# VH-VL binders against q08179r182to404: the designs that were tried, part 1

Every score and structure here is a prediction.

Target 1, 223 residues: q08179r182to404
Amino acid sequence: KLIEIRKKTSEFLHETLEESNLITYNTIENAEKKQKFLNFFRKLYSAKEGKIMTFQHDEISAIAQMFKNDSVLDNLSRPQLAAMSKFMSLRPFGNDNMLRYQIRSKLKDIMNDDKTIDYEGVESLSQEELYQACVSRGMKAYGVSKEDLVDNLKVWLELRLRQKIPSVLMVLSSTFTFGGLPKENYSKAFSPLAEKKETKSKYDDLLDLYYDGILQVLSSIPD
Unless a header shows other numbers, all headers, positions and changes below count from the first letter of the chain; Kabat numbers aren't used for antibody chains.
F, E and O stand for the ipSAE by ESMFold2-Fast, ESMFold2 and OpenDDE, each averaged over both directions (binder to target, target to binder). V2 = 0.75 x the mean of E and O + 0.25 x the DockQ between their complexes.
[cut] stands for letters that were removed.

## First folded at step 1 (VH-VL; framework fv_necitumumab)

Design N11
Fold by ESMFold2-Fast, scan of step 1:
Structure N11 (fold): chain C 223 residues (1-223), chain A 120 residues (1-120), chain B 107 residues (1-107)
Amino acid sequence: as target 1 above (223 residues)
Amino acid sequence: QVQLQESGPGLVKPSQTLSLTCTVSGGSISSGGYYWSWIRQPPGKGLEWIGYIYYSGSTDYNPSLKSRVTMSVDTSKNQFSLKVNSVTAADTAVYYCARGRYSYGYFDYWGQGTLVTVSS
Amino acid sequence: EIVMTQSPATLSLSPGERATLSCRASQSVSSYLAWYQQKPGQAPRLLIYDASNRATGIPARFSGSGSGTDFTLTISSLEPEDFAVYYCQQRSNWPYTFGGGTKAEIK
């Protein structure tokens, strides 16, 4: 059932994120960061208009780092907070501030767990511990091999602990793995044969998937 | 299957405008998800990307050529075109039209290429 | 612009041998690299995209690897039809740039 709940809440979050002001330009701390932010979003909006644009991982990380968990949570509506709570396997209750507190508390628990796992090594975890760690972080885990679970956790730790990507953006990016392809997909209309992908997870492929998810979240910000 | 075919003059004099057209068959140029590009190859040298056009008319060009290049699209004829102004001997090349994947920047279908010689 | 450098310029091998072709970028292109094959008098053909994904219809003997600045195209066992020029291309930054090519020729 968790997969069904995550698909449903992901679809809701995707259709409503554009209504949220996840960061305001005026909260960015210095002129160099402001200019970098503006240039990134101009490039992103050009891509939405049909121009070809490429985004490097370093570029995505630099912009994602400008977001703060509290600011993102403050700008999500009550239904979005409830959906995020459900996606994270929490029971939503109380007013908006109580929902924000619940999500914040869960993210803090995950962050503390991240540090412990990183210190001891991902390979030190049992199959059951790996499964629970991946599930807790919004990853697909049912039917996934131990090797793939290890790679997923290593990518999460790289992005969270080394690239300093905010936990909220990591969780929101995970929702794109459950939402599926949008109804009107340009690419689907043209190729009668799908391009073959590697059948086994590779660290770099997972890293690219997470960056694509983060880029999708960033693309939801209204101009 | 998608096919692309270049057409245009094989010889252009210096300072004139080079005009080439690419005709697309087996697929619609006005379908989303793809962009349409020109790439050239001087004799004995490597490939140089010139620019792209989307079916909406949106374009971007290689900065080294931007001041001299214009692309246009005719969705009713399933064609897109390239104009290079003020040509010199350095513009002598085989010119290819190609289809690229939206936001991916690689080219999955190419025309056969047309040789354009710039000579007096 | 990002400069793409391919080595060697020429690779002389016999059918059945393994070919290894290198491509290096002047700055990181992440995994945003493609490989093309060009036979004399023909247009380039897409072989590999995003460093390691085989394009539709490309034989399993072709494989790509690498990330950042250092990339490799491997042909596990050369067939006669594989003797061609190979180009790498980055899609990380404008303008899109190609390497100078590696010519695989029969020994």
Scores: ipSAE 0.000, ipTM 0.402, lowest interface PAE 18.9, mean pLDDT 78

Design N4 (at its last look DockQ between E and O 0.49; V2 from the best seeds 0.00; counts 0 for: pae E 2.9 > 2)
Fold by OpenDDE, look of step 2:
Structure N4 (fold): chain C 223 residues (1-223), chain A 122 residues (1-122), chain B 107 residues (1-107)
Amino acid sequence: as target 1 above (223 residues)
Amino acid sequence: QVQLQESGPGLVKPSQTLSLTCTVSGGSISSGDYYWSWIRQPPGKGLEWIGYIYYSGSTDYNPSLKSRVTMSVDTSKNQFSLKVNSVTAADTAVYYCARERITIFGVAFDYWGQGTLVTVSS
Amino acid sequence: EIVMTQSPATLSLSPGERATLSCRASQSVSSYLAWYQQKPGQAPRLLIYDASNRATGIPARFSGSGSGTDFTLTISSLEPEDFAVYYCQQRSNWPLTFGGGTKAEIK
């Protein structure tokens, strides 16, 4: 019975991954990467079935890097597009294609801005600039101290530029983290293993939060 | 049922190139689920992974052999090949071609050829 | 590379006895472990994949267990055809590596 269940589950996952337009499964040519990819989704499935599964930040990052902004955007539902628009301070008007276009345009701007900020340094920004930068990226900025804004933006830059997480996933992560998407899809079954740092900084907490959000986003892809 | 069969010379002189071909039947090489692999076994010894080739031509080799190994794939013939340059007596082994399955169903070498002995001798 | 160590090197048993084969990895390989059986003059045959899953056509008397660095292949009751060399293989890191093998021989 267990073997049959596993087989069915595997078949379902296989079909889902093959049918997914988010990522072309066959485009993963490296065996190690493919194995990691499959393992990640197996774990996600197990978590959805109620098993407690843990994910490392590097594992999440590795999988996230396999996604492209355009592919993700093309496969987002209207509620997701609307949520992204809201968090990006866009007006969610028009059809899905219009929303995608607006989001894509904004993401492009953010991507360019990220490079500039990274080059100039986050500390070089005024409070107003920091505020706007955080808001545009879907971060909570209202009532947040300058120091916290700096940390938030640093985390963003780390994930975007160093970990090469797609910006679309980052913004979607923000939507999950800050309540923009219905919690119905929020599975508590996914606990990113926070690196047991004895003393977690605010930066570390924020980093963990983003990875959790990214994990949530990735978990929704097979659906 | 998928079958793999090795072919090539059983005798190679030192410093020459060992060339083997694996013919796959009962299934297509052109699948994203499989990595077509070569593994060797010296007489009386264990197994050593040589490398794999993907249907697109992407390869990865054992670092110990990387400088001497080249793999190729011919999807039209449903074959993939191994070349080992500058062979020595240490390259004497039974060479197996195998299918490495990397899918949600599991990961392993699920199908093997019967193997072909290649002896390096002057 | 990950070094796989199998023990014992030789296992002498009689038909009907339980066989326990050990495989240790130099570092964690998670569940990315396979077991193969090789008879003289034959290619290896897949027995277990992903540490605990029996391959198609493999008798129920074969079972795999373990995770991380320690793995076990168990043959609940040895049949005459089970006397062979058994290899473990890790798939966690490239290059892929095999253990040195355990020879199950008839006592």
Scores: ipSAE 0.782, ipTM 0.932, lowest interface PAE 0.6, mean pLDDT 90
Fold by ESMFold2, look of step 2:
Structure N4 (fold): chain C 223 residues (1-223), chain A 122 residues (1-122), chain B 107 residues (1-107)
Amino acid sequence: as target 1 above (223 residues)
Amino acid sequence: QVQLQESGPGLVKPSQTLSLTCTVSGGSISSGDYYWSWIRQPPGKGLEWIGYIYYSGSTDYNPSLKSRVTMSVDTSKNQFSLKVNSVTAADTAVYYCARERITIFGVAFDYWGQGTLVTVSS
Amino acid sequence: EIVMTQSPATLSLSPGERATLSCRASQSVSSYLAWYQQKPGQAPRLLIYDASNRATGIPARFSGSGSGTDFTLTISSLEPEDFAVYYCQQRSNWPLTFGGGTKAEIK
């Protein structure tokens, strides 16, 4: 049941993100960041023309860090805010500002919980606690082993706490990983360090998947 | 045709503040495509980037000079300015203002002023 | 801070000869490199941006190549007006830094 709600809201968000301006290069005042932003999107738009392009995790993170939660939320329509709320298992009510407040409040709660989990260690959580933590963050958790839930949550903590990917982009990215990546995906994320490993871990595969989701969110932005 | 022109005193006493203004003509400084930069060149030496100002007032300065440098912009006069505090003989240089283009079509200093020599002497 | 090293410091050539100027970065700057020409008593003039793109109005005899750490400016056939100082500049990371220059002078 939850799965069906998330599938429908993910599909709606995917179809409507192209109509939203989440950021433009003219809102970036730092020259170095503006140059990095422009070069990243030039490369990304080359991929949309059918050319295979690969992106390192750190370049994706640098671009994602330029987004601000409030700016992204301000550029979402009420139907998009309602869909995002439903994806996050919130009950949407009130005007646009109230919906934004509810989403921000939930994201703050998740961030505080992220800090606690990171301090105590993911392995200290029970199966039920792991399940709830993953579900609340938009991950597939039903029928998933405890070992896989641990890896999923560790990837989330890495991206949110260490790579400082904005929470709103993390949730939007989850809609792509939950609802499925587009079939015509010419953009791929990778880590040079993980690619050199003799055996690529499940964790490394999950990192690539989540960065691919972030790439999909970023590729939905009009130029 | 964009033109940049530096103006200000050519002689400054040690420990005082060097102040320069760049006047832009043939184009507006109120554009998201451009950053307005100062670069200096000591006589017979190479080029040193000092910093930039964006038309909103946002700045970034070379860390080697950051503690002594301030830039400002006056969009109504189409001008931007440089101040260097507590100058010494090491600050003697030709000072250039320049337009820094940052667009999808390329990035570089595409227009420079003529330069003005500032001598720090007691 | 990225250090840009230019070589040679001085290049003595005759008009009509081919000039090759080298610029090396202390770490990768990808393709974020520009070349400037400076004549005595004048401001620098942009020649090349993004490592290989000629600026508007720059003659075809000027070309840039390279990526990463090693870059080259080539002047295919020197004209009398080409005897000047040439600077490379990286713009991969701030602060922006220039090379020390290569002086092209008449033999």
Scores: ipSAE 0.405, ipTM 0.774, lowest interface PAE 2.9, mean pLDDT 85
Fold by ESMFold2-Fast, scan of step 1:
Structure N4 (fold): chain C 223 residues (1-223), chain A 122 residues (1-122), chain B 107 residues (1-107)
Amino acid sequence: as target 1 above (223 residues)
Amino acid sequence: QVQLQESGPGLVKPSQTLSLTCTVSGGSISSGDYYWSWIRQPPGKGLEWIGYIYYSGSTDYNPSLKSRVTMSVDTSKNQFSLKVNSVTAADTAVYYCARERITIFGVAFDYWGQGTLVTVSS
Amino acid sequence: EIVMTQSPATLSLSPGERATLSCRASQSVSSYLAWYQQKPGQAPRLLIYDASNRATGIPARFSGSGSGTDFTLTISSLEPEDFAVYYCQQRSNWPLTFGGGTKAEIK
């Protein structure tokens, strides 16, 4: 049931995200950060127009860090907020502000849980605890091996706690894992040199998938 | 046509506060595309960036001057100001205000005031 | 702080000659480099932004090139009004820094 709900809400969010202004230029007050933001989106626009562009993980993280949960949530429509709420296993109710509060509260709970899991170590979780942790973060968990669940959670913790990616972008990125593989038009955004350096581990593959998901969320912002 | 004009005392005593104002005309200071900077030039020397202010009041200062510098903005008057505390002869310079354009179409100081000479002398 | 080094300090050429001014950054500034012209008693004027883009109203004889650490400003044919000091400025990292300037002296 959860899987079905997540698939439908992911499809809806993916289809409607382009209609949302997730951030306005006026939310970026620092000149250095604004310059990096505009340059990144110029590069992203070039990639959409078919030019070969490469995006490094640290570059994606730097831009993603500029987004604030409240700003993103303020720019989502009521149907999008309801869809996100359902994706996060919440029962949507009330007006827009109540939905934003509900989502914000859930994201805060996840963040506190992230710190606890990181401190104790992912390996300390039972299989049931690991499954629930992945499910609560919007990850694909049903039918996934314990080893893959561990890798997924470690990637999440790396992006959230060390790369400081806003939790709202992490959740929106997770909707792309239920929507299937990354879009073809962004495949050339990956660095070819990184692929040649060595054979990627499962962890590295998941990390790339999450960064691509974040890139796709960012690419859905209107020009 | 955007114009910037510096104003303030041309003479400041050592240890006192240097205070300058930049008045912007022909364009609004309340725009997300622009950052408002102060740049100084000691006589016969090069340019030194002092800092900027965004219309929201957000600031960033050159670390070499950060302990002595404060900027403020008054969007209702279309003005922004600079204060440099505890001045010495080394602060004698022509002070320019300038507009930083940060947009997808380019990044630069696209408009400058004419500059005002401030001499630190007793 | 990124240190910007300009060379030569003084460039002496006749009207009609090509001028080439160099600017070097102590670390990579990507393409975030601007060139300014300053005439005696005047404020600097923007010539080139983002290494190679000519600012509005700037004559076609001015061009910029380079990326990373090495940049060049070229004036294809010097005019008398080009007697001025030229400054490069990096915008890759804060604090923003300027070069020491190159004085173009028309013989």
Scores: ipSAE 0.362, ipTM 0.758, lowest interface PAE 3.7, mean pLDDT 84
ESMFold2 (binder alone), look of step 2: mean pLDDT 92; pTM 0.940

Design N8
Fold by ESMFold2-Fast, scan of step 1:
Structure N8 (fold): chain C 223 residues (1-223), chain A 120 residues (1-120), chain B 107 residues (1-107)
Amino acid sequence: as target 1 above (223 residues)
Amino acid sequence: QVQLQESGPGLVKPSQTLSLTCTVSGGSISSGDYYWSWIRQPPGKGLEWIGYIYYSGSTDYNPSLKSRVTMSVDTSKNQFSLKVNSVTAADTAVYYCAREWELLGAFDIWGQGTLVTVSS
Amino acid sequence: EIVMTQSPATLSLSPGERATLSCRASQSVSSYLAWYQQKPGQAPRLLIYDASNRATGIPARFSGSGSGTDFTLTISSLEPEDFAVYYCQQRSNWPPTFGGGTKAEIK
């Protein structure tokens, strides 16, 4: 039932993100960062038009870091906020501000939990604790091995705590990566078909999947 | 059956603080299912949402009131309150407290309203 | 903030007639629109939520329709107690905002 809810809310968010102005040049503080932002989106739009473009993880992280949770949430419509809330296993309620409060509160809880898990080590968690942590972060957990749950949390912690990707972008990225593998209709315009590495660890595959999900979120922003 | 009842002074002088309390009966204010709001209506005019409070104390206010608003909740008394600072004649209105239900995002239960006049 | 515009400001009809009230949003509110009825000296009463769902205890003669920016409240056959002011309210964007109201009065 949860899987069905998450699939439906993911589809809705994918279909509607382009209606939202997730960031504007006015929120970017200095000229060098504004230029990097502009260059990144020019490159992204070129990839959408079928040109062969490569995106490095550090490049994606630098752009993603420019987003602020509050700014993103302020620019999502009520249906999008409700879908995001349901995807996070929350019961959506109230007006836009109530939904933003609910999501903001949950993201704060996750952020504090991230620091605790990182301090104690992912491997210290029981299978039930790993399951709950992954579910709370929008990951597929039912029928997933303990080793896979560990890898999922390690990737999340790397992106959140080391790469400083905003929590809201991580959750939105999860809607594109739900199910563990890209769908058949996944757009290949944002990433090369061939990668420099021909074989990867499961951790590396998940890391690429999350970065691809972030690119999908960013690609939904209008020209 | 849940009911809401406003109480407080009906007359406030300009520049002073307007203070109202809403008492909830027939149900608990200490529920995650509801937000508790204040809505006002100047005589002969439409409705304006002022702000809400959650039982945890979390609040949000209408930006048009320029942070003149403070709300508080007392779960032991099953009450929530509104303060509006630096009032002017424009703050003269009937003030309603209302419950906003988790699933609706609409105001399903209202108090009867209390007229507050700002006059010297 | 989203501005809600109601029309007409006043609707003069006789009991038994059909009433149609309009509400327009300055920006899409999807289906997140509610309608309230207010009689003189009384608090507003919730009639419709999510554009088309009747609240508990609301007679079947009341119906809502619309999505996006254009919404309608219809009273299929006016009864004497239906002559009141009606307000629409969007709950899509912060802050929640109300329309200016439509007064249904006896012709």
Scores: ipSAE 0.000, ipTM 0.421, lowest interface PAE 16.2, mean pLDDT 79

Design N9
Fold by ESMFold2-Fast, scan of step 1:
Structure N9 (fold): chain C 223 residues (1-223), chain A 120 residues (1-120), chain B 107 residues (1-107)
Amino acid sequence: as target 1 above (223 residues)
Amino acid sequence: QVQLQESGPGLVKPSQTLSLTCTVSGGSISSGGYYWSWIRQPPGKGLEWIGYIYYSGSTDYNPSLKSRVTMSVDTSKNQFSLKVNSVTAADTAVYYCARDSPYYYGMDVWGQGTLVTVSS
Amino acid sequence: EIVMTQSPATLSLSPGERATLSCRASQSVSSYLAWYQQKPGQAPRLLIYDASNRATGIPARFSGSGSGTDFTLTISSLEPEDFAVYYCQQYGSSPLTFGGGTKAEIK
């Protein structure tokens, strides 16, 4: 049931993200960051047109860090806010500001939980605690082994706490990994060639998957 | 194919304003998401980026020019322009205009360059 | 600003030889690096963008490599028309900056 709700809301968010300007170039305060932003999106739009482009994890993180939770939420429509609320297992209620408050509150709860888990260590959690942590973050959890739940949570913590990716972008990126629709237009150009190694762990595979999800969110931003 | 051509006086007196125009042909200055740059090269020296402009009027300038630079765009004439105020002998250079391409991520089309000498 | 340092300043080679040109950034520019060729009296010509991608019409003998702070332009077998000045340029942050150039000249 939860799976069906998440599939539906993911499909809706995926289809409608292009209607929203999640960040505006003119709100970026630093001239150096503005140039990085422009160059990244030039590269991204070129990749959409079939050019072969290599994206490094560091450059994806640098651009993602420029987004703020509040700014992203302010630029989402009411239906998008309701869909995100449902995806996060919240019951959407009230006006736009109430929906933004609900999502913001949930993201703060997750962030506080992230810090606690990171301090104690992911492997300190019981299987039930791991399951709940992954579910709360929009991850696939049903039918997932304890080992895979641990790896998923470790990747989330790496991106959130060390790479400082905004939690709202992490949630939105989950819609691209959860939707379950064939990505017919998936481009090899989005995959970082330099990061492909002959021997990769499950952790490395998941890290690549999450970065790909972030790229998909960023690629949904209009020109 | 897109071509760029610089035009303007080849001689400017010290303390005056250097003014150049770049004419774009073979394509619209307002299409394709391109940025339009000015680069200069003093005789026998390397390249120095001056700044760029988007057809909407949005600009970014090299801080080393101490805000002496203004760029403008005229979409009806398919042109963009450069003004450098309070010139000195250090501003003597060949000035190039160039297209900054979202497809190539470098400057893929350049004007032929125009030599501007700052001398009394 | 990011300072771009090219070496050597001058490279003296014969036609048919391999040329290797170095470009170093004072801080990481990821892959946001382009190479240009300039012949006397002419505008620069884009050779390589995004560190390793050849621009349209550029011969296969030109190749670029590197990421972060260290970049290389390689000409596998020099042709007579390849004797020119080569510039690297970063576009990872504003202001956009060029290296000082490497002059490839006939030995």
Scores: ipSAE 0.000, ipTM 0.412, lowest interface PAE 19.0, mean pLDDT 80

## First folded at step 2 (VH-VL; framework fv_necitumumab)

Design N4a (at its last look DockQ between E and O 0.04; V2 from the best seeds 0.00; counts 0 for: pae E 9.6 > 2, placed apart)
Fold by OpenDDE, look of step 2:
Structure N4a (fold): chain C 223 residues (1-223), chain A 122 residues (1-122), chain B 107 residues (1-107)
Amino acid sequence: as target 1 above (223 residues)
Amino acid sequence: QVQLQESGPGLVKPSQTLSLTCTVSGGSISSDDYYWSWIRQPPGKGLEWIGYIYYSGNTDYNPSLKSRVTMSVDTSKNQFSLKVNSVTAADTAVYYCARERITIFGVAFDYWGQGTLVTVSS
Amino acid sequence: EIVMTQSPATLSLSPGERATLSCRASQSVSSYLAWYQQKPGQAPRLLIYDASNRATGIPARFSGSGSGTDFTLTISSLEPEDFAVYYCQQRSNWPLTFGGGTKAEIK
C-alpha cells in the first residue's frame, strides 16, 4: 500500500513537471542542482498533501534562480498576466501576447533601473523617485515612509541582483504578498523558515515576505 | 539489462596516473537521467565517492580528490573513464563504476560494475 | 561533508531473527538516503532508495524508514544470504558520502 502510494505520488509529480514548460529539469546537468530541484518540488507536493513543510530562503533562492523571465511569462495564465500588469501599473488590455509584450518591456526597464539604482545607491533617490521605483515593482508605496521605501527597495535589489531571482518572480511575489492574486492560489501548508533572529528588523520582515511570495509563486507552477 | 564493467591496469606505480575505463552495455550513456560515477573502496574499508560525469561531459568530483581526478566520456563507445594523478598507496582500492539515477522516481546507484582492484606499489 | 554514522558496527544474529540497522547523518539529508548490501568479493547492491523505497528485486523482508538525520534498515527475518555488510549513503549534499557500514554476521 505504501509503495503504491509512493509510486502514484512520483508519477503525479513526474507528470506535473513534464507538463510544465517552465523548466525542463532534465536539462539540468549538475546532479546537485537536479536533486535540489526534485527535492524542492517533492516538498511542495507533500505540503499540498497536507504535510507541514518548511523551506529555507537559500533553498527557495536556489530554485528561483533556475527560472527565466521569458519562460515564466510564456506559461502564465490570463488572470496572472492581468494581475501582473495591474501591479506594474500597466493597462491589462489586449490579448495574452500583448500583455506579455508589455510586461516584458516593463521588466526590461526595471532591470536596467535596478542596475542604475544599485550603482548610485538607494539612499541617493528622492522620495518621489523611491515611490515610483517601488510602485513600478509592485510594492506598496502609498503611505509608506521614506525609510521603509528605502528598505523595500534594498530588499528588492538584494533578491534581484545578489540572489539573482528573476524579476518576473519578484513581481509575481509582490502580487501574492499584497493580495493581487486570487486567494485560491495561496497555500498555508508551507512556510519559509524565518531565520530565528533574536531581533528582526523591518528589512528582515520584508525579506521574509518576499520569500514567502516567491514560494507561493513556485508552488503554483505545477498547476 | 544495464551492465557496467571496469577495465584497466591492476598495478600502478607511485606518482603515476591511474587510468580506468568503464564500458556500459545494455543501455546508452546518453541519457538525461543518469550520472556515470566512480566509487572506490580500500581493502577492508568503506566506500568513497570519487565523482561523476554526465553524457555531455559535465563533471563533479569529490573535493578530497578534485585536484587529482579527471573523468571523460565517449558516447560513441558507450564508455567513461577515470584518471587519478600522482597516486600513492592510499589510492589502493577496488574501483567501481556505477550508474547514478537521479529522477523523480528515485535517486540511487542502481547499477554497479563488479569492481577492479588497483594496487599502488613500487 | 555530511558524516554518516552507522550502528552497530557489527550485528551478530541468527537466521530468522529481526535485524535493525541504524544510520545517522550529521545534518539533515531529508529522504535522500540509500541502503546497499555488499557481500564479500561483490559490488554493493542497492536495497533501499529515498529512505523507504525498496529497489526492484529486493525481498519484502527488507524495509527502510526514517527522515532527516535518523534512518533505519530493518530485516524482518534474516535469511542466510542476508549476512553481509550494509552501507547507508546520503544523497542530499555533495560530496556524496557513505556510512562506515554494519556487518551482519551469523551468531
Scores: ipSAE 0.655, ipTM 0.880, lowest interface PAE 0.9, mean pLDDT 89
Fold by ESMFold2, look of step 2:
Structure N4a (fold): chain C 223 residues (1-223), chain A 122 residues (1-122), chain B 107 residues (1-107)
Amino acid sequence: as target 1 above (223 residues)
Amino acid sequence: QVQLQESGPGLVKPSQTLSLTCTVSGGSISSDDYYWSWIRQPPGKGLEWIGYIYYSGNTDYNPSLKSRVTMSVDTSKNQFSLKVNSVTAADTAVYYCARERITIFGVAFDYWGQGTLVTVSS
Amino acid sequence: EIVMTQSPATLSLSPGERATLSCRASQSVSSYLAWYQQKPGQAPRLLIYDASNRATGIPARFSGSGSGTDFTLTISSLEPEDFAVYYCQQRSNWPLTFGGGTKAEIK
């Protein structure tokens, strides 16, 4: 049903994402950020050629923060916008601009909801509220334990509200975490603090997974 | 098998409104996966996309025609319609209705009506 | 608006010859390009979708290639029924646009 729709739209987005220039190097605002971008992508492309490369969460966040929602949406084709809207459980109603508006409006609703949930605490949500919150954010929710849904939503809030990952990148990365990462993945995210722990929590594993999803989105950017 | 058929007057006077209806058979117009489109072709010339309607009533129109075009849908009759206001001789064309997939799960305009010639002449 | 330019405007060939029809977009349309055939008095008929996929019932002599801005429709060996007008059409960006057409004529 919903799972099948999300799987098919994820596959389409994965196959076509490199056709869109989600960020233009020449539009990056200053030389320091341009150099960070260049160094990051050289390392990332080395990983694509079979060299195992690891990235700290902070490195990934710094690059992700260079993206702008409006610019990303403006560079998506009509079929890509339709696929994204269907992934987000929106009914695609219009031309490129209407699809962008619908996506933008949904993301704003989610952001407002994120702030409310963060203030009240994720554990304060009922099972139904938690299910709806996860589904609306592109997460697997059917057949998932309440504890796992709580952890997934906490990771989302961390990335969106504290790490300030742009909402569009969060949705695009959700297509990778929902549809599965490539089995030959040579780019890996890690946290130095989590790697020092004797035992990693489920939250730490999920955080690594979501950052791996962001890496996959970044990996789709053309050379 | 889905079939589309245009109907409407073949002759319209300048400044009047051109009105056409497309009847869909062999399938339902009420589908999340399809846009229902109008395309026109002036005699001896190429094709121009006019716009589409989604079964809920949402529309979008080619900017070149947007100020004069209105589309509607009647799901109970399995029909969608086109109106072009304030027509001139430049609106003389064969008008086609067609079905379009809105995702990667389909083809472009895979089903077309046979077309109906509308002549604008005094 | 993406302008689709087809060349040549007219292609004069004999049955059995290979036909090559060109379509160029004013900006990248990725692979979101379709080809249609139109015979006099008939509606356009979908030949190729997404640049290279034959529609149901289209003979194997029709093939499409290309991506980005440059696309080609090839008819490997023309048959008498293939003499018609061919249109390309992009669905990458709004509004949807068609090329001006290439007329294939018997030489």
Scores: ipSAE 0.006, ipTM 0.599, lowest interface PAE 9.6, mean pLDDT 83
ESMFold2 (binder alone), look of step 2: mean pLDDT 91; pTM 0.935

